# Miniprotein binders against Uroporphyrinogen decarboxylase 1, chloroplastic (HEME1), part 1

All scores and structures are predictions.

Target 1, 365 residues: Uroporphyrinogen decarboxylase 1, chloroplastic (HEME1), of Arabidopsis thaliana (Mouse-ear cress) (q93zb6)
Amino acid sequence: SSSSSDPLLVKAAKGQAISRPPAWMMRQAGRYMAVYQKLAKKHPSFRERSENTDLIVEISLQPWQAFRPDGVIIFSDILTPLPAFGVPFDIEEVKGPVIQSPIRTEEDMKRLHPIDFEKLQFVGDSLKILRREVGEHAAVLGFVGAPWTIATYIVEGGTTRTYTVIKNMCHTAPDVLRALLSHLTKAITEYVVYQVEHGAHCIQIFDSWGGQLTPEMWERWSKPYIEEIIHAVKKRCPDTPIVFYINGNGGLLERMKGTGADVIGLDWTVDMADGRRRLGSEVSVQGNVDPAYLFSPLPALTEEIERVVKCAGPKGHILNLGHGVLVGTPEEAVAHFFETARNLDYQTLFQNHVPAEKAEPELVV
Positions, changes and structure headers below are counted from each chain's first letter, unless a header gives other numbers.
ipSAE, averaged over its two directions, is called F for ESMFold2-Fast, E for ESMFold2 and O for OpenDDE. V2 adds 0.75 times the mean of E and O to 0.25 times the DockQ between the complexes of E and O.
[cut] stands for letters that were removed.
The coordinates of atoms that the task and the answers printed are left out; those that the model quotes come from them. Centres of patches stay.

## First folded at step 16 (miniprotein; from t2 with E66Q)

Design t5
Fold by OpenDDE base, last read:
Structure t5 (fold): chain B 365 residues (1-365), chain A 82 residues (1-82)
Amino acid sequence: as target 1 above (365 residues)
Amino acid sequence: SDLTQRLEELLQRFWQLVEEIYRLMEEGVSPEEIQRLLDEIEKLFEELENIATQLGDPELAEDIYQLFMYIMLLLQSLQSRL
């Protein structure tokens, strides 16, 4: 069966029996690594680094070379597909991502077009190379922003702390916002399928800004479009696990389960055992070590990893942080996290609690 | 540089605020202390963003934004215990 050759991370996402949790980190490639800082000094443009195949591959493989994570996520941005469907953006030194021409009206919507994959070849080529380089030893991870999160950038014209324009559009221009979200849903669906076809084993959907909504607003303005993406992707790519992550999801867990995602990513503010009770056995979990523990003494980091893994239980867990790696994180702590994860054994961790599953005797007929 | 030193001082203040939030999660918190923490976080991040601006470092701006998201979620978690 195709299940025997799946990477450890894919097996965990599917809730299959495995010996240990697979591990990866959000923001596992980044400035905390000296090799990344050296490359970023040589190639100072973030757009250059994130839109060049060789640089994408090199950066994505820096954690692979250093730490051997069970997941290798492509180095990219959730905004990377925007120019491919008619939304140009710049990365300004001061403001980060800037969308010079926000979409706020029906007239602005006319700038949007279907996603053009000729403009995204560097993503496809990078995923193919990454799939070759890691082989069967890790899962290649693709990712996308959720429609609400991407719409927030497009409507606000960049990063926001208040979400004032998009929250106002929910009341003042709801048809324009629904049209935008529906366009993004189609583009993101095709982009997920494109990433899978080019070698992603697993896809993470980031609704990073969905946690800034009330549960009722999230159910109205984010959830339906995420459900549409997940349903369409599951139909086209049935063997590809989907991880769904919201930053600040403690109030949304039961609603997130309703999306049809295989894995719910927990932030570190959620108790893992509570998250497991609320989500039940039919969905896997990802996370959720507090990234602050990477600044703690290594024994305390070990104890917290073991605590989180024990709280998650022996099936359907992907070990991760509850948030991305923070600036100034010691490389040695990240190395220790992955070493600790590789040395975990569910038989040892749960010796007192796992009934020996009677090996069903293979009926040799 | 003076800017680099000030950045390091502000990052130390960030971690002190994180430690304070974790302590308050155990000891309990008042609405007035939550408001004080909000005001201190806002001021801290205004200064951090100004430094990132002066350094012309877009990746530092993202790193600062990630710190903001982190501490705001901690504060929301603390507030949920009121």
Scores: ipSAE 0.781, ipTM 0.926, lowest interface PAE 0.6, mean pLDDT 92
Fold by OpenDDE base, look of step 16:
Structure t5 (fold): chain B 365 residues (1-365), chain A 82 residues (1-82)
Amino acid sequence: as target 1 above (365 residues)
Amino acid sequence: SDLTQRLEELLQRFWQLVEEIYRLMEEGVSPEEIQRLLDEIEKLFEELENIATQLGDPELAEDIYQLFMYIMLLLQSLQSRL
């Protein structure tokens, strides 16, 4: 049966019985690695690195070569598909991502077109190569931004701290914003399917800006479009686990469960045991070690990993950070994290935690 | 460079603020202390962004943004304990 050949990460996402949690890290390829810094000096453009097949593969495999994670995420950006559906962007040295022509009106919406995969061949080719290179030893991870998160960049014209334009559009131009979100939902759905068809074992949806909404605004402006994506993807790719992650999700957990995602990513501010109670047994969890523990003494990192794993329980856990690897993180600490994860055993970790079944006294009737 | 040294000083100040927030999670916090921390974080990140700008390093700008998201989430967690 197809289930025996699934990577450890896919088995965990599906809540299957396994011996240890699979591990990967958000931002596991990045500037904290000396090999990445060397490559980035050779290829200084982020777009060059993220839109070239050979560079994508090389960068995505840097953590694989160094640490052997159970998940290898493609090196890409959530904004990568924007030019493929009619939204050009640049990465400026000062501002980060810049969208020169924000979409704020019905007239601006006419620039949008269906997603063109000829412009995204580097993603598909990279996923195929990654799938070959890792074989059965890891899951290849694809990812996308959620419609609200992508719409925020498009409407604001880049990165924002205030979200003033898009939050105002919720009241001043709600039909334009709904049209944009609906267009993005279709494009992102097709892009998720494209990634799966090219070798992604699992997909993560990042609603990075969703945590900046009130729970009510998130349920109105983000959740319905995420539910639509997950439903459409599940229909086309039923065997592909979907991880859903929001930064600052502590107030949204019960609502996130409602999306139909197989895995909810927890940030590090959520208590893992509380997160498990709130989400229940039907959904898997990802996370949630605090990235700051990678700066701690290795014994303290080991203890925290074991704590998080014990709190998550022996099924449906993907070990990760609660946020991306921070700048200046020691490579040795990342190596130790993955080594610790590989050496975990659920039988050993839970042997002493048999809850004493309180033998309910048999009421001798 | 003077900018690189100042960047290192600001990153040290970032970690000091993180440690302070963690301490306050154990000791307790007032609304006035949260406002002080907010004001210090805003000022720290204004200066960090200005340095990233002067260095012309977009990846540093993203790394700084990740630090901002981290500490703001930490501060929000502290605030939820009031």
Scores: ipSAE 0.730, ipTM 0.907, lowest interface PAE 0.7, mean pLDDT 92
Fold by ESMFold2, last read:
Structure t5 (fold): chain B 365 residues (1-365), chain A 82 residues (1-82)
Amino acid sequence: as target 1 above (365 residues)
Amino acid sequence: SDLTQRLEELLQRFWQLVEEIYRLMEEGVSPEEIQRLLDEIEKLFEELENIATQLGDPELAEDIYQLFMYIMLLLQSLQSRL
């Protein structure tokens, strides 16, 4: 009698029949919550909060305890694995993450080594605890940054608005950049598998800076490496869905589908009905409520949630924001978002609806 | 404090710009209006970043960066309507 069923979020990701969309929010743990601010005062080092198992678990569970989302994402960072393959970084008060020794040359590449999971035990331990704590009531999510986004941090030495160094490398040192991206692809693949083996039900890939590339450049410098990750992970972890999100992805949707991801996350500037039409019914979608609606009156938020869900259809939808939660978001609005999602019922919402993929074609004479 | 009050004023200005961008999506926009909005956004975020520097708060700096990404994507969406 030890059998279990997939969490609702995993079922949605796989396009299975369900009674309502699962919901979670990108950045659902964070400074908008009073409980997080109180913890951060006690533990002011972000490095400690993101690398201490007990703190990671406490922070990850804060939104679970307050709002009961259908997904619990590990509190972590896309840069967390970098020291484990030879790229140390610091967190500075003003600059945030700083990579003191960027990788820009063949000689710099010699500092890289295969990923060392002894340096990442806190991730694995945290995922195991989260899996146990939420049980069958939610999916545990792990995540990674895509190779282009991670390479941009490593080449630029930190956060950038301009992307000047890495874009120049595309032209002046393309073989070095391809070698870096290939190394990252291998490391990230192993890190995805590690997270799955330690408790993650689902993995989200963030190509946070992929939207800053033209579609042709994205096809050249990001897509092939994401495809390789997804291909390798699906062979090794066939039951684990992969969500793929790019900030600013309206011009890339069909290309993103081509990576083989199970779920495409839409940013909030994409009309959900248009995104669903462009992606078709073979892939699931995630998103895409505008986070600004969390600042609106609660009835307006309800109406927008219902509109997005109707536009996404009753199959293959994970309800989310189209962006991470913004600073200053009222906790009451977040609670309302999750309560609204839990009270949706596809049968009621779609009474008399026939999904487009099941409708008989009408011949025009 | 005075920095906290100034931060609140700048965040209010941020949301005023967001509302203006939504209004222009409904009413129509010119290239000159796009450039004006870009200039105002850059000035706003220079001031926000200066406050984060004075407070020495890297998580506030990250919050400000997320606001920047949000409004720039919104502006790009407006621009695509030209």
Scores: ipSAE 0.719, ipTM 0.901, lowest interface PAE 1.1, mean pLDDT 90
Fold by ESMFold2, fold request of step 19:
Structure t5 (fold): chain B 365 residues (1-365), chain A 82 residues (1-82)
Amino acid sequence: as target 1 above (365 residues)
Amino acid sequence: SDLTQRLEELLQRFWQLVEEIYRLMEEGVSPEEIQRLLDEIEKLFEELENIATQLGDPELAEDIYQLFMYIMLLLQSLQSRL
């Protein structure tokens, strides 16, 4: 039979029978919360907030204390592990993340080294504390950026809207780029295992910039490295579900399934019924309420949550937004989202007729 | 401050553009309307990024980036209906 110690989110990820979908939100801790803003005023450095164990734990638990989500994701950043394998970064007031020494050449590659977990003790310590604090009541989630997304930061030197350097590098220096992606794949694999060993129940892989590639380019430059991570992690951590999310993934769903991920996260522009049909019943889904519905009247939010859940079906669904929480989101709407999710019952819900069309959110901003 | 007031005005404009995109999804859209929306989004985010720069607030800059990712994906969804 099933393990009584598995959190609801883990059971859903594995496609087990449950009575309601677990719920959590990408970016559920953040500036939309007054308690976060107060803490951030006292500790204005993002690096400090994301690299100090006590602050990480406090921030990660803020949404837990307020909303009781079924998942508690560690407060961190996809760039957090970079210094541990030879890529220091800064957070500048104007530019945000900056990598002062990008890696673009074979000579630059010499700065890379195997991941050094002595530089990441705050991650492991934080995950252990979170696991203890939430107990059986929620899953603790760790996360990583996919190799393509991380390589984009490293090659571009920071955040980009154009991706020009890395796209050119695909043609001008493909062997260097492949070597970088291979190094990242090994480092990220070890970092996933590290998070699992220190308390994570579930790992989400973000390929935040994978949606900017054509499907054929994604198959060449992102998918093989993600497959390698998932394969290695499933061998070493066979009980740990992997969630895989790409922003802008409507054209990639079947290809994403091919990675072997346990759960495919859908953005909100994908019709959930269509996404479920395309992915089939053998993989679980996460998502995909449009975050704009958090600015709608609460009854409209309830209706959209129920529509999404009906479309996803009664098995293998982790309820989430199809995007991270947006700035200015009312805390009351987030509370309502989680209260609605806790009060769902699949038996009752699936006796009802499902909505035929997605409704437009009525914005109250 | 003047920057904070302007930020609030631009965020209101952001949500007006989002609402307009949703209306066009229901009513139908032309390539000319897509180009107009792209131009308005570009101008909006140029101003938003300038405000984040003047305030020296990297978390605001990250918030603006998340809004940009949101509305561009929404616009791409509208374009796919053409």
Scores: ipSAE 0.722, ipTM 0.901, lowest interface PAE 1.1, mean pLDDT 90

Design t5
Fold by OpenDDE base, last read:
Structure t5 (fold): chain B 365 residues (1-365), chain A 82 residues (1-82)
Amino acid sequence: as target 1 above (365 residues)
Amino acid sequence: SDLTQRLEELLQRFWQLVEEIYRLMEEGVSPEEIQRLLDEIEKLFEELENIATQLGDPELAEDIYQLFMYIMLLLQSLQSRL
C-alpha cells in the first residue's frame, strides 16, 4: 500500500525489492569535511553545535548538500538526552564527555526523573526541518544509545576503556544497575518515539560498548533492555525500521537478531556473506565497508563497495561503513562512495555472476 | 606547531600499525606479536590523548577515540584467528 513513497533506505530496511542498496555513513557529518571544520571554528562548543537547532540542521545537511546520501542522520550525541532525565554532563577539552556525578547507588538513582522533552525541543525541531529539507530524496535517521552504553557513561562518569565500575556493579550492586538500566530503557523508548513523531524515518540504536561484554554478560545486561525498547517502539511506531548496531558484533549477530531489530549493523571485521548466512533472510543488514578503504585509491574503494554489495545480496542491505568515518578521511573518497552507490544496479551486479563452474578436473585417464 | 607535527607523525604510525595488522591477518600471527601490537597501540594512544589534551580539542579526543576503537577491533579480529 503506502510502501511506494518510502525512501530507498526505508524500503531496504523493510527488505523490499529495490534496484540498488541505499547508502549512508556513520559519522558522515564531521571534521573530515572542510565545511564542518569552518563551522566548528565559528562555533567551537560541541554542545552548542549539537544542541542548537540551526547548527544541528546545518551540520546534518552538510553531507546531504555535498554527497546526497540516501540517509541523513541528525547531528547529535547519544548523551544528548541525559540532561533531560536528570543526568547533567559536560564535554571537557581533554576527556570528552564527563558525568560529574556518577550514578552508582540507590541514593544516586533519586536524581533520575522521566524524560523532559522541553529540554530536547532542538532535536524535535531539527528532525522536522531535516524531513522538510530532504523531502522524499532521503530517509531522515534518528538515533539513540542503548541502555547499557548510556549506563556505562553514567556509572563510569565518562568514557572508559576498562568498564571497571559498571562491570563491578554487575556483582556488587546488581539491583541498582538493573534499576538504572530500566529507567534508561523507558527514557530511551520515549526518546525514540519522540524522534519518530518529529520526522525520523528510521532509528539506529547504538550499543557501542556492548561489544566489550562477553556474550553472556551482553545477554544479561544489554539485550533485555534493547528488546524492551524495540518491542515498545514497534508497538507505537510499527512502520519505523530500527537499525541495531554494536561495535565489535561478530560474536553477537544471532543474539542481536533476537532483539527484533529490522536491520543489524555489521562492523567491518564481519564477513558480509557470513553475516548474511548467520542472520538469515528475515533481517536486513547494514554496512560494512572498512573505513580504511576511504584512504585507498578510488578504484580499490569501488571494488570493495561492489564486493560488499555482492556479498550482502540484492535485498535488505543498507550500504554503510562498518564503523564511523575516521579522522583525515578525504572528502573526495566519501563523494566517490556515494557516487558509486548511486551508480550500482543489482541486475548488473548479479547478472555478471556466472557461477564459476568448478571446472571438474579432467581425469587424465 | 610542534604538537601538530607530532600528531601527524602519530597518525602516520597509526596507519602503519593498521597495515601491519592486515598483513599479519594474511601471514599469521603469534600471541607474542599480538601482545607487542597491543603494547604499541596503547603507547601510541597514550601519546595521542596527551596531544589532544595539550591542544584542548575535544573533537580531536573523540576522533582519536574512534581510531582507538577501530584499531582495537582490528586487533581483536586478528586475535580471533589464533
Scores: ipSAE 0.759, ipTM 0.918, lowest interface PAE 0.7, mean pLDDT 92
Fold by ESMFold2, fold request of step 19:
Structure t5 (fold): chain B 365 residues (1-365), chain A 82 residues (1-82)
Amino acid sequence: as target 1 above (365 residues)
Amino acid sequence: SDLTQRLEELLQRFWQLVEEIYRLMEEGVSPEEIQRLLDEIEKLFEELENIATQLGDPELAEDIYQLFMYIMLLLQSLQSRL
């Protein structure tokens, strides 16, 4: 009930006045960290690491302990909820995620059922623990994949770079695909609410494959389902901000705003000043430092962080990369990113450039 | 050890391609240069994927996939400047 108790990230997402942007990074827990690599050697199964409460919590808190980000996202996967509504998957050493029984026909659709949260207790338990561990010092983030993105995995049977089967289904079996997307919309909506009820302060929707659609196809096959998720979640969870991110979203920004998301995440190929201008001031932005700058000398990284923050403006900004952290990223650079963010001050950044000689007020009658 | 050394060499080549794409963003690019970069990227990622397969490491495969997504989006951004 009280906005004064909200973490900094939640305040930024809601466009409230704050003194600096909160910061976190997509993929901030992962193989670029030595502590993660040591844990992964002891627990080599990714399913175990992503589905065991103690391991999820340990991994999620590794970047918190090392860097003190303003957001702590649960260690999970966009595929994690699939078995809970009738789509089991395996992780193979060679192929990665595999869905042995893809859904491509009306008959296949009969395997789907309403989401069963008994199969997802590790998510809820992990979120509760993370909320307790970070206290008021950071926001806990949950996340989901958008219906189009999840449908690509379910229809293709795994990871693909071509999307040939689902793109053909748009023409050959559109009613089946719409039914699949509608089922996913309902399941994902309930899963978002579940994460909020178990501790998430903020939810990010990833439409990882949405950027591979033309704008017209995105409007047909992705946007309506995302819009319905956001509408239903905001009605049921009115205090919870929603961040919406698409890989390759430069041509979609105004359309993304139309979904009703509270925050639009920008990739790094979008000029932040242009993105802010196109989105207007009623929507917050997230991003969008190029992850390649984490491989630059630290002064260049500082300069780029400051440039992005100046371009985003003094409110409604969550500082992040425009992409997930890349393999081989130096831990020192990540530490520097967060230290730079903590030391920013909007008053200094936006008020120190007024020359004293030119600061005279205009006289009014 | 041999696969680890080869992986490091290929990651260095990845960053060389990234730097080349940024240079072309400043200097200008032709459709034939875009096609050459596409061919080099596909060849690079075929080799990277083969190494991840030989190591039997699905998390490495995911890391390689993230690099692919990064460089393809960067290349698309370069292409939009034609």
Scores: ipSAE 0.721, ipTM 0.903, lowest interface PAE 1.1, mean pLDDT 90
Fold by OpenDDE base, fold request of step 19:
Structure t5 (fold): chain B 365 residues (1-365), chain A 82 residues (1-82)
Amino acid sequence: as target 1 above (365 residues)
Amino acid sequence: SDLTQRLEELLQRFWQLVEEIYRLMEEGVSPEEIQRLLDEIEKLFEELENIATQLGDPELAEDIYQLFMYIMLLLQSLQSRL
């Protein structure tokens, strides 16, 4: 039974009747904010910012202080858990994340160990503080990378555009790749549970690189491991909604529904009404305003928000962007987005919408 | 700096390409126009990445990568209408 005390975002994720969609943004903490730029100049290392409790909390709360989103996502990286299970990485000034010792062989697999949460205390402590600071006014969001996405970094040795090594391993070393994906599935499952136990109300799974697979390859190499995570998390944390997002998911929606996620995140290239029809009523949707509208006149942004909300319908919608906040986005446009979202009313938007608080169960006598 | 100015010029060119893609979504597109756009995007991002490299700014590299992911998905959406 969802407690009356669930944050608006958790209620939406569970498909409960509420007065308006909750709103948050992917990359809502970032360089577009002057306060972030000031902090980043003081603490120039991304790893310093993402692996220190005080800095994580400060950065995660910058959007909270400025805009009062309905979701406060922890400032972290999908690669943050890698050192905790035996994969060190560096962030190079030029290349971004670099894994100096890729895993490509059975011998390389021996470097992997179970996830060590002593190395991740800054994540747990940050989530506890964030839960305290936002109180009942917002949901705290945790997140993880999907096994395929994380495996891509580990196998390629960093960011890739071609996915050449990992795609080749699907054919040349499929047992090694399955072993890696299975190891990551266990580690990520434990890490999701850890985040929930430390105060995450909701978890987002990012399979950002899963969108670069054919639907068949995704169903073979990504989906089973995501299903395993979601099933295990649902068993251990039944009250925690799971959001599942893939960038470029228009061809994958029906397959994504099969994972058991409570919410499917849509990118902006998906028509919200089409996505809603394809997914059906049993799964919630997140998104999917085009980030480019944050550069548009504020009236046009308002109209697009209203369009997306109307297309999603009055239940099981989390208002978001279809992609993260882009560099150079005006802070005023982000402020306007959240203000617009707070001023929405489903009774006004949907003339025939009866709020569930007035749906007394018809006693079928 | 000259690099910062060139970065701003390239970011302006990025938005022009985005506007062009949206226009082509309404007007229709040819395979040749898609290839032209792809070649222009590849060249733009090669230069953006080179600038990020010269500036030594890893967060700029991530911001550029996010722009790349954005415009490539937009171009794929345009291509799906052929």
Scores: ipSAE 0.791, ipTM 0.930, lowest interface PAE 0.6, mean pLDDT 92
Fold by OpenDDE base, fold request of step 19:
Structure t5 (fold): chain B 365 residues (1-365), chain A 82 residues (1-82)
Amino acid sequence: as target 1 above (365 residues)
Amino acid sequence: SDLTQRLEELLQRFWQLVEEIYRLMEEGVSPEEIQRLLDEIEKLFEELENIATQLGDPELAEDIYQLFMYIMLLLQSLQSRL
């Protein structure tokens, strides 16, 4: 039901008629903000910041306080649920996320258990507080990693550039990998539902490493598990929009449409008008301003925002970046992005598309 | 610090490579120029990661990883125009 009370972002995701696109940014809380840098200096552990309710809420609200985005995403990590289903990880100063005991065998799979939400109370409590703090003025966003993306960390033992171990497991241990992906699909499904039950209005699925697959490998090893999550979540939470994002998705758009996601997130290398044509009217789009425009003169940023919004059309668009906010981004540019977005009006932007009535040339007979 | 100054120099080189890739998207590119850009990007990020390591800053390592993902996607877009 189109409840008049849905946040602007939820209305856009559902393709409802609204006056302007809602706006939010991937990595909208981060080091580019002086308030974040100050907090991070006080609390230097990323795990402390991402696993403490008060710090999660404070960080998630920093963009809300500064810029009033139409979406407030919880400050968390896609790896946050790993300890809750039997995969401990550390964040090392040099290597980033490290999984000391990779899962590569059937014996390693015995360490996995159903997701334990007692270990994730800080996420639930944070979402509940965020929902209260933003009220009806913004959508609270939850998020998760896709099974393939999470499996890559688990199998590789952390970050990878080559994906050598997991790509090899597709051939050498396909049953182990399918078992892992199936376990992750269940855990992630429950975790999405948990986030919705605690106050998320919208969920984003990040298949950040799915873009490193061939289209065939993606259809085999990523897509089925994402379809399973989306189907299960839509059955349990029918009113919650799902955004699906892959970095480097230009070759995958038609395949992504099949997942049942309400919104497809476009990267900045995709032409927005082409993306809209390829996806059609039944699915909404998110994005896709190039983060580099945040380093450009503010007039050029305004023109690019207007261009992207015009290319997306007056329905089913969530304005975002096509990639997360980059290090060194000026806070003033982010402020200007959100101010520009709030000042957009679809009637004004599309008014000059009164079809020129074809004056029938009077055939002077 | 000397490390902080070197980090700033490397970040400037990153943006120069981004500008070069955008220019090559308009002018056209050869496979040899793409390989040169790949080699320069790999070398740049090896040094950036070494600086992040020496600074002991895991969030800088993530910020560098995001820059890597950005420029690699940009380079893939350039490659698709060959």
Scores: ipSAE 0.791, ipTM 0.930, lowest interface PAE 0.6, mean pLDDT 92

